# Designs tried in a protein design chat: VHH binders against DUF1769 family protein (duc2). Part 11

Target 1, 222 residues: DUF1769 family protein (duc2), of Schizosaccharomyces pombe (q9uua7)
Amino acid sequence: MKCFLICGSKKEPISINGTPNVVKSKYFEGDVKVRLRDYETPDEEYFEQSNDTCSIMIRGRFLPTESTLTADDILFGNQFEKPLRDVLPMGSNLLMKGLQYVDPSIEFDLYCDQPWAFSPFFATMTKMQVSDALLPMEYFEDHSSRRSQMQQQVIRQESSIDPNKYILADFCNPFFNPSTLSISIPYTKMSFSIKNYYNGQPLRYFCKTRDGNVIFAVEFDL
Short names: E, the ipSAE of ESMFold2; O, the ipSAE of OpenDDE; V2, 0.75 times the mean of E and O plus 0.25 times the DockQ between their complexes.

## First folded at step 6 (VHH; framework vhh_7uia_1)

Design x4 (from w2 with Y57S K65E; at its last look DockQ between E and O 0.07; V2 from the best seeds 0.00; counts 0 for: pae E 11.9 > 2, placed apart)
Fold by ESMFold2, look of step 6:
Structure x4 (fold): chain B 222 residues (1-222), chain A 120 residues (1-120)
Amino acid sequence: as target 1 above (222 residues)
Amino acid sequence: QLQLVETGGGLVKPGGSLRLSCVVSGFTFSDYYMAWVRQAPGKELEWVSSISSSGSSTYYEDSVEGRFTISTDNAKNTLYLQMSSLKPEDTAVYYCARGGYDFWSGFDYWGQGTQVTVSS
């Protein structure tokens, strides 16, 4: 498998479990690091402390814009270029309910011609810290009420993004492994492959503004 | 009621060492991510080092890695920064900070700082 950072018109390789890639765009400056458990030389320091199978870690700051963005204006999620409906099994309701259980703010349409699933960035990140100073891109805990607060649209709309603050965000889970195309069932030792659902298109995670400006994307070329 | 009190700053020659201490009160120390942040004269705040709530993970800004060591004594509610091989560019006010719960705050409580001056 190969992983790429897409920023502007550039597409560059990501060293999975390796050094971070720099993001420089109109909206954001910082770094992105991708980790996969059980991939080549794993990040053992991270995965010894975590039960997650993957991590997309994002560090940096949002830059000043003509009009100030709010926490409701930044989205993170997936957008597909080809239909998934012919490769999704009947009864995929459990998968979709699982997504909503993990991320209550997620919105999606997986059965249209260009499927998508997006959630507010500040709500969907599994862990996040905000700091007056740049933080290291290593394992951290988040004991804050951020995720529950940011599920409320009114709170997101009232939360102006501060360009003078640094963030460290970790989008991670113990269930999906993009390296093996498998989903692990929580509270069991079982996992199952989703290869039969995939039709050869890349898996992309976009960070974008609500009005459609892509800030960056992480692409897994499966 | 919450307090963070830094001590241990002072004047030291290049190549010297200092140990900063931050004694906290009014909260359970082991529940929070803690950090050291510094501000040099005329410059913005700069993160120096952080330690996880468990104490098992430590993090350093590139210019201090290998020279500074962050640690905690949870029984004494004290955060430490052992500084060695000090350079003139390390001259700053050093602040102890606690990780915040507010969405936009990185650190919700700060000490008043302790001055470190590195000069001949």
Scores: ipSAE 0.006, ipTM 0.186, lowest interface PAE 11.9, mean pLDDT 80
Fold by OpenDDE, look of step 6:
Structure x4 (fold): chain B 222 residues (1-222), chain A 120 residues (1-120)
Amino acid sequence: as target 1 above (222 residues)
Amino acid sequence: QLQLVETGGGLVKPGGSLRLSCVVSGFTFSDYYMAWVRQAPGKELEWVSSISSSGSSTYYEDSVEGRFTISTDNAKNTLYLQMSSLKPEDTAVYYCARGGYDFWSGFDYWGQGTQVTVSS
């Protein structure tokens, strides 16, 4: 498996469990670090403290724009270039329900020509810290109950993003197994391989504005 | 030093009511949006309700909407949570929390919490 950071027209390799990659975009400046459990060059310090198996850690600040960005204006999720409808198994509705259970803010269309699943960035990040200065890209705990509050769209719309504040966000979960390329359904004993369901296309996590401007993307080539 | 002190918790039957109070000190109460969060046994922290610094806007988690009311008394530097139609699933430690920079930044200070138990 290969991992890449896509920022504008630039595509550069990401060293999994390695040094963060720099993000420089119109909307954001910072770093991204990808961690996978039981992968080459393990990050033992992180995974000794976490039961997660996959992590995309994002650090930096959102930049000033012509219009003030709110928490509702930034999305994070997946976009595919090719349809998945022909490879999705019967009963995929159960998977979709599972996704909604884990992330109630998620919206998706998996049957269109370019399937997508996106959530508000500030609702879907598993952990987040905010500071006046750049924070280290290390394991941290989030006890803020931020996520549940951010599930309310009206609150997101009324929350202006301060470009002078730095965030440390961790999109992490214990459901993806990088060794087997499988996803476990939360709170069940069920798992399925994802390798055969991508129709030969890479898995991309996009950070973008609601109006469709890509800030950056993390690409996994399985 | 900043302090948030919750009171008003207790044991109540389903359908009952409780009123939680949070007295804050060490900062100007009205300068911050305030919130209630709760943690049930074996569960993660859950946001319950928030109120803007001006008190003009209130927000509620879906499961408590229509049953809980958040309010403030600036003169007393006190945050309230009026809970009605309580359910067993409302059983949790309830914490008073001060908002951070904005809603998206979460909370930066917490009280010690007060236990609310809803049981037959």
Scores: ipSAE 0.789, ipTM 0.902, lowest interface PAE 0.6, mean pLDDT 93
ESMFold2 (binder alone), look of step 6: mean pLDDT 81; pTM 0.820

## First folded at step 7 (VHH)

Design y1 (from x2 with S50Y; framework vhh_7uia_1; at its last look DockQ between E and O 0.01; V2 from the best seeds 0.00; counts 0 for: pae E 8.4 > 2, placed apart)
Fold by ESMFold2, look of step 7:
Structure y1 (fold): chain B 222 residues (1-222), chain A 120 residues (1-120)
Amino acid sequence: as target 1 above (222 residues)
Amino acid sequence: QLQLVETGGGLVKPGGSLRLSCVVSGFTFSDYYMAWVRQAPGKELEWVSYISSSGSYTYYEDSVKGRFTISTDNAKNTLYLQMSSLKPEDTAVYYCARGGRDFWSGFDYWGQGTQVTVSS
């Protein structure tokens, strides 16, 4: 498997469990680091403290824009190039209800010709810290009520993004493991492989503005 | 009143050691994570080290890992940064900071800073 950071016109390899990659765009400057538990040389320091199988860790700051961005203006999620409607695990109603239970702010259309699933960035990140200084790209704890508060659109729309603050966010995927192409069932110890149902298209996580400007993307070329 | 007061900075030769202290008042460490943050001349503010509210987890920026040690004395409400093998690149104003409880708070209280200068 190969992993890439896409930013503007640039596509740069990511060393999974390795050195962070710089992201620099009109909207954001910082770093991205990808970790997988059961991949080559794992990040033992991180995974000894975490029960998740993967991590996309994002550090940096949002830059000043002509109109002030709010927490409602930044989305994170998946966009697919080919239909998924013939792939049983991704199309099941039970799986969709499980996703909405875990992330109530998620919106999706998985049955159209270019499937998609997006949620507000500040609501969907598993863990997040904000600081006046750059934070370490290492395991951290989040004891805040951020996720519950950011589920409410009114609160997101009133939460202006401060370009003088640094953010450290960790998106921990409890369901999908790209290295094994498997899905874990919530609240159980079971997982299922989807290799035979995956149609060979790359898996991409986009960070974008609500009006459609891509800030960066992390691509797994399976 | 809530206050954070740093001491222990000074001029030291490369390879030397310093211990920074941050005496806090108005709160106890068991309720908050604490950090050391620095700003070198002409540079942005950067994080150095932090310690969890329990004291069980410590984290270090890569350039100081293995050379600096963060610790607390909860009885004295004092945060420490033991610095060894100092390099000219460590020259900066060092700040003690308290982590906020809410997401948007970041660090909610800061000290005035103490100057560390590493030079021949």
Scores: ipSAE 0.013, ipTM 0.349, lowest interface PAE 8.4, mean pLDDT 81
Fold by OpenDDE, look of step 7:
Structure y1 (fold): chain B 222 residues (1-222), chain A 120 residues (1-120)
Amino acid sequence: as target 1 above (222 residues)
Amino acid sequence: QLQLVETGGGLVKPGGSLRLSCVVSGFTFSDYYMAWVRQAPGKELEWVSYISSSGSYTYYEDSVKGRFTISTDNAKNTLYLQMSSLKPEDTAVYYCARGGRDFWSGFDYWGQGTQVTVSS
């Protein structure tokens, strides 16, 4: 498996569990680090403290734009270039239900020609910290009520993004098994092999504006 | 009115072959995903294989890849499972299942099943 950071026209390799990759976009400046448990050179410090198996950690700040962006204006999720409607296994509804349970703010259309699943960035991030300065990209705990609050659209719309603040966000979960390349369905005994359902297209996590402007993407190629 | 009828099961020696058939009635065959599922003694129901409504895509569980082949004959409203290189571990009741109009729905109906026994 290979991992890449896509930012604008640039596509750079990401060293899993390695040093962060720089993100420089019109909307965001910072860096991204991808961690996978038990993958090649492990990030032991992170995973000794976490039960998660996968992590996309993002730090930086959102840049000033002509119009003030709110928390509702930034999305994070997946989009595929090709349809999935014939390649996903039976019982995929359970996967979707599980995802909705984990992230009630998620919206998706997996039957269209370019399937997608997106949530507001500030709602879907598992952990997040805000600071006046760039924070170290290390394991951290989020003790705020941010996530629950950000599940409410009206709160997101009323929450302007401060360009002078830095964020440290962690999109992480225990459902991905790097050794088997499988995803466990939350709260079930079912799992799906990603490799078995790989239809020649990579898995991409997009950070984008609601208007459709891509800030950056993390690509996983099997 | 909706009916799925499996046939073709039986006793076979390891390494042998069987061809299961499922004749459907009460619905348009090509409108639905079709699947084979099996249940071995003391085990949970297991998805073996499924085929998309168009027939353009097939799925196989890892344990049967390379040995089993799923196919359809829309004109005959029949789903097939060609099984080769059978193993004792393949012993189970095999069910034909309608997978719904989309794969998200899973299966909503299955037949009575046909017993497949692989034993020396």
Scores: ipSAE 0.020, ipTM 0.262, lowest interface PAE 5.4, mean pLDDT 88
ESMFold2 (binder alone), look of step 7: mean pLDDT 80; pTM 0.810

Design y2 (from y1 with Y57R; framework vhh_7uia_1; at its last look DockQ between E and O 0.07; V2 from the best seeds 0.00; counts 0 for: pae O 5.9 > 2, placed apart)
Fold by ESMFold2, look of step 7:
Structure y2 (fold): chain B 222 residues (1-222), chain A 120 residues (1-120)
Amino acid sequence: as target 1 above (222 residues)
Amino acid sequence: QLQLVETGGGLVKPGGSLRLSCVVSGFTFSDYYMAWVRQAPGKELEWVSYISSSGSRTYYEDSVKGRFTISTDNAKNTLYLQMSSLKPEDTAVYYCARGGRDFWSGFDYWGQGTQVTVSS
């Protein structure tokens, strides 16, 4: 498997379980680090503390913009270029209910020609800390009320992003198995391989503004 | 009232040692992660060290790793920073800070700071 950081017009390889990659864009400056449990030399210090199989860790700060952005203006998720319906069950309320139970703020359309699923960045991150100083890119726990607060749009819209604050965020998906490329839907017994879908189409996680400006993307190419 | 009070700063020669203390009151110390943060003259705030609320995890900025040690004494509600092999670039005001429960606060309470000056 190959992993890439996409930022602006540049596409650079990511050393999985290795050193962080620098992100510099109009909206954000910082670092991204990708970890996979069962890949080459795993990050044992991280995975001895975590039950997750992967980690996309994001550190840095959002930069000043002409209009002040809020926590409602930054999205994180997936955009697909080809249909998923050949590898998904024939239209099921279970899929929608399972996803929305785990992340009430998620929005998606998985059955159209270009499927997508996005959630507010500050709501969907598994763990996050905000600090007045740059934080280490190591395992951490999040005991804050952040996730519960950021699931509410009114609170997100009232939460202006402070460019002088540093963010450390960790996106983990314990239901995603990178070695088999399988997705398990929460609170269901459904699990399905996405390997045949990704024949010629990589899995991309985008961080973007609500009006469509891509800040960066992390691409997994099998 | 909620307070964080630093002591232990001073003037020290290069290679010397200091122990900073931060006595807290007005909250349950073990419910929050705690940090030491410093600001050198004319520079931005820089984190120095963090300790998890359980005390089981400690983190250090690269330039102080191996020289500084963060610790807590929950019975005394006190956070410590043991500093050794001090260098002139360690000269700064050192603050004790509490990790906030409000997501946007970052560190929600700060001490008044204690000056550390490393000079020959």
Scores: ipSAE 0.021, ipTM 0.392, lowest interface PAE 5.9, mean pLDDT 82
Fold by OpenDDE, look of step 7:
Structure y2 (fold): chain B 222 residues (1-222), chain A 120 residues (1-120)
Amino acid sequence: as target 1 above (222 residues)
Amino acid sequence: QLQLVETGGGLVKPGGSLRLSCVVSGFTFSDYYMAWVRQAPGKELEWVSYISSSGSRTYYEDSVKGRFTISTDNAKNTLYLQMSSLKPEDTAVYYCARGGRDFWSGFDYWGQGTQVTVSS
């Protein structure tokens, strides 16, 4: 498996569990680090403190724009270039329901020509810290009620993003098995093999504005 | 020195009402967002409602909209949660929490909690 950071027209390799990769876009400046449990060079420090198996950690700040961006204006999720409807396994709906349970703010269409699943960035991040300075890419705990609050659209809309603040966000979960390349359905004993249903399309996580401008993407090529 | 003390919890039948109170000390009440959070058995902590420092802005999670009302009495340094039309699903330990001076600050202090049980 290979991992890449896509920023604008640039596509650069990401070393899983390695050093952060620089993100420099119109909307955001910072770094992205991808971690996978039990994958090549392990990040033992991170995974000793968590039961998670995968992580996309994002740090940096959102840049000033012509119009003030709110927390509702930034999305994070997946989109595919080609349809998946012909290769989706039985039980895919259960997988999505499980994901909705974990992230109630997620919206998706898996049966369109370009399947997608997106949530508000500030709602879907598992952990997040805000600071006046850039924070280190280290494991941290989020003890705030941010996620639950950010599930409310009206709160997101009323929450202007401060370009002078830095964020440290961690999109992480225990459902991905890097060894088997499978995803377990939350609160079930069922799992789906990504490899079996890869269909030649890479898995991309996009950070984008609601109006469709891509800030950056993390690509996994199996 | 900072303290949040919840009271008002108890056993109530479905459709009943309860009024929770949270008395704060050690800080100026009106300087912070205040919130109610609850945790049901086997569930994660759930944000229920919050009120801005000025009291002008209130928010509720979807499940409690129209049933719960958050308010403050600055003179008494007390946060309230009026709960009506209570449902079994509302059974939880309810905590009052101090927020930051702005929304991005999150909540940094919690009370000991008060048990609310809704059962027939």
Scores: ipSAE 0.026, ipTM 0.318, lowest interface PAE 5.9, mean pLDDT 87
ESMFold2 (binder alone), look of step 7: mean pLDDT 80; pTM 0.816

Design y3 (from x2, 19 letters changed; framework vhh_etentamig_d1; at its last look DockQ between E and O 0.01; V2 from the best seeds 0.00; counts 0 for: pae E 7.9 > 2, placed apart)
Fold by ESMFold2, look of step 7:
Structure y3 (fold): chain B 222 residues (1-222), chain A 120 residues (1-120)
Amino acid sequence: as target 1 above (222 residues)
Amino acid sequence: EVQLLESGGGLVQPGGSLRLSCAASGFTFSDYYMSWVRQAPGKGPEWVSYISSSGSYTYYADSVKGRFTISRDNSKNTLYLQMNSLRAEDTAVYYCARGGRDFWSGFDYRGQGTLVTVSS
């Protein structure tokens, strides 16, 4: 499997479990690192402290904009160019309830012609830290109330993004199984294969503004 | 009220060692991750080290890795920083910082600091 960072017009390979890739856009500057458990190049330091199978770690700062962005203005999630409805298994409703249980702020439509699932960036990141200094891209803990507070739209709209602050965010979960290309349904033993995305459509995680400007994307070429 | 009190700073020769302590009170110490942050004269703050609430995970800035060791004793509500092989560039005021519940503030409480001077 191959992984790519898409930023502006550039598409660059990501070394899974390797060195971070630089992100430079009009909205954000920093680094992205992708980790997969049990990949040929291991990351034992991270995965010995974690039960997750996949990690997209994002470090950097949001840049000054014409108008100040808020925590409600940045989205993270998936978008597809072709329908998924014919490939989704019988348990899709249970999968969606599991996703909403894990990430209550997620919004989605998996049954339309161009399926999508997005959540506010500051709500959906599993872990996040803010600092006055650039943070190391290593395993960390997040004991803050950030996720619970950022589920509330009014709080997100009142939280102006400070371009003088650095963030370290980790989007990680135990659901994606890279050895079988499958996603486990939370709170059940059921899973479904995502290998069909290989035949026509890669899996892409977009970071974008609410009004549609893509900041960067991480693409898994399945 | 939350209080963090750093101690153990002083003057030390290059290559020497020093152990900083941070006494915590007014909160359940074992529930919070902790950091050491330093500020050299005329410079901005620099994150030095991090320790998880249980002590199971630690991290260090590249500038101190291999020379400094962070630790905590949750039974004594105390955070420590063991500093070995000190260099002139380690001269700074060192602050103990508690991880905050207000995400956008980063650290919600910070002590008064203890001065470390590395000079021949």
Scores: ipSAE 0.013, ipTM 0.302, lowest interface PAE 7.9, mean pLDDT 82
Fold by OpenDDE, look of step 7:
Structure y3 (fold): chain B 222 residues (1-222), chain A 120 residues (1-120)
Amino acid sequence: as target 1 above (222 residues)
Amino acid sequence: EVQLLESGGGLVQPGGSLRLSCAASGFTFSDYYMSWVRQAPGKGPEWVSYISSSGSYTYYADSVKGRFTISRDNSKNTLYLQMNSLRAEDTAVYYCARGGRDFWSGFDYRGQGTLVTVSS
């Protein structure tokens, strides 16, 4: 498996469990680090403290724009270039329900020509910290009520993003098995292989504005 | 036990029309989105059409848009597919498939299928 960071017209390799990759866009300045448990060079420090198996950690700040961005204006999720509807296995609804269980704010269309699943960035991040300075890309705890609050669209719309603040966010979960490249459905014995959905297209995680401007993407090529 | 029984398939000439039916049993039909999928000889399965539980929302594959119409009668636990302007490339086994309880759910059951052959 190969991993890449896509920012604008640039596509750079990401070393899993390695050093962060720089993100420079119109909307965001910072960097991204991808971690996978038990994948080649391990990040033992991170995974000794967490039961998670995968992590996309993002740090930096959102830049000033012509109009003030709110928490509702930034999305994070997946989009595919090709349809999945023809290759969906029986029981796929359980996978989708699992995603909704993990992230109640997620919206998706699985049956369109370019399937997608997106959530507000500030709602879907598992952990997040805000600071006046850039924070280290290390394991951290989130003791805030941010996730519960950010599930409410009205609250997101009323929450302006401060371009002078830095964020440290961790998109992480324990449901991904790097060895089998499968996702387990919570509270079930069901698992779905990512390979079943890999019909010659990579898995991409997009950070974008609600208006459709891509800030950056993390690409996984199986 | 969930059952989906397709009917209405057959031989038809290009440009002709055909109406498929799917009789559903073993579950609350009106609670589920329903779909038609098809599989042509030598090809993989293809999603054809999707209809919401109430029938208020319908969605079609580009390949059949404007030619096919999906509908349902919840009082009869029956799903329909009206196929007009049929083409040779529409030749396939057509399956009735149960979706989820909402638009975003995948399929969990399908019938044995009915064969549609479009040929001159």
Scores: ipSAE 0.038, ipTM 0.360, lowest interface PAE 3.4, mean pLDDT 89
ESMFold2 (binder alone), look of step 7: mean pLDDT 83; pTM 0.837

Design y4 (from x2 with A35H S50Y; framework vhh_7uia_1; at its last look DockQ between E and O 0.67; V2 from the best seeds 0.00; counts 0 for: pae E 6.6 > 2, grease 25 > 24.2)
Fold by OpenDDE, look of step 7:
Structure y4 (fold): chain B 222 residues (1-222), chain A 120 residues (1-120)
Amino acid sequence: as target 1 above (222 residues)
Amino acid sequence: QLQLVETGGGLVKPGGSLRLSCVVSGFTFSDYYMHWVRQAPGKELEWVSYISSSGSYTYYEDSVKGRFTISTDNAKNTLYLQMSSLKPEDTAVYYCARGGRDFWSGFDYWGQGTQVTVSS
């Protein structure tokens, strides 16, 4: 498996569990680090403190724009270039239901020509903090109330993003098995093999504006 | 009622050492991540180090690794930053800050800061 950071027209490799990759976008400047449990050189510091198996950690700041961005204006999720409707297994609806349970803010369309699943960035991140200084990627503090608040669209819309503040966010979960390339369906004993059902197209996590402007993407080539 | 008070700053020559102290009142360390941050004139606030609530984990920015040590004395309600091999680029006002428990708060409480000047 290979991992890449896509920013604009630039595509560069990501060393999993390695040093952060720099993000330079019109909307955002910072770093991204991808961690996978039991993948090549392990990040023991991170995984000693977490039962998660995968992590996309993002830090930096949103840049000034013509109009003030709010927490509702930033989305994070997946989009595919090709349809999945012909290769989706029977249990796919159960998988999505499980994801909705974990992230009630998620919206998706898996049957269109370019399937997608997105949530508000500030809601879907497992861990997140706003700070006056750039925090290290080895910051593991958790805030329990943020996700509940950010699940409310009105709250997101009323929350302006300050370009002078920094964010540290961690998109992580225990459901991905890097060794088998499978996803466990939350709260079930079922698993879904990614390798068998993605029809050869890469898995991309996009950070984008609600208006459709891509800030950056993390690509996994299986 | 909640207060953080930094002391220990001063003028020191390159290669010298200082020990900063931050006495806290109104809360307990064990409930919060504690941080040292610094700001040089005309520069942005820079994170320097943190210690986890339990004290089990400490981290440092790359520029101070191996030179600075963060620690706590719970009995004295004091956070420390032992600085060694100081460099001119370490010159700044140093603040102890509490990591807030709300995601929007960031560092929710700060001290007044203590000036550290490293100069020949």
Scores: ipSAE 0.833, ipTM 0.921, lowest interface PAE 0.6, mean pLDDT 93
Fold by ESMFold2, look of step 7:
Structure y4 (fold): chain B 222 residues (1-222), chain A 120 residues (1-120)
Amino acid sequence: as target 1 above (222 residues)
Amino acid sequence: QLQLVETGGGLVKPGGSLRLSCVVSGFTFSDYYMHWVRQAPGKELEWVSYISSSGSYTYYEDSVKGRFTISTDNAKNTLYLQMSSLKPEDTAVYYCARGGRDFWSGFDYWGQGTQVTVSS
């Protein structure tokens, strides 16, 4: 599989489990690193410490803008270019409610012409640290109450993003494998493919402003 | 009273060694990630190293890998930075810092700093 970083008009390859790629845009400057467990080039240091199957790690800072952005103004999620409604199974609404249990701030419309699913960046990142200094893009733990607090929109809207602070974020999980589009059953080693639900499209994760400006995207071309 | 106190700085020739110590009081040291950060004159703060709360995982900024070693002694509530093969670009005030649980504050407690100067 191939993985790409999209930033503005530039599309460049990402070396999975390799060196980070630079992001430089109007809204954000930093680095992105993609990790997959059991990939050809391994990242044993990271996955020795983690049960996760994948990681999109994002490091850097949000830049000053004419009006100050809040934690509610940055979204992270999926956007599709082609409809999914003809390939979605009956009863998909129950699956979507299950996703809302895992990520209560997720919003989506899977039946429109360009389906989408987005959450606030500061709520959906599995782990995050805010720091006075740039931190290494290595495994870390998050012991803060950030995720629970950022589920509340009023808290996000009151939380101005400080452009003098560095962020290290890790979007990861132990169940979903983006390289095979499969979901692992907890407490077993069994998995099931969901590949057909993407209707042959690449899987793309976008980081964007609420007003619709794309900051960067990570594309898995499966 | 919560405090972090650094010692062990000084003047050292290039290639020399120093060990910095940070004695903490007022909190359970082993329950937090601990960091060393530095600031050269007129420069931004630069992260140097951290150690996980268990003491099992250490991480270093690329320019100091293989030269610096972070460690802890939980019985003495002390964080260490062993520095070797020192270079003039390592000249800075070095701080120990506790990783905060306040999402927006970054590090929540800092020491007073100790000056390290590497020159002939």
Scores: ipSAE 0.030, ipTM 0.472, lowest interface PAE 6.6, mean pLDDT 82
ESMFold2 (binder alone), look of step 7: mean pLDDT 79; pTM 0.806

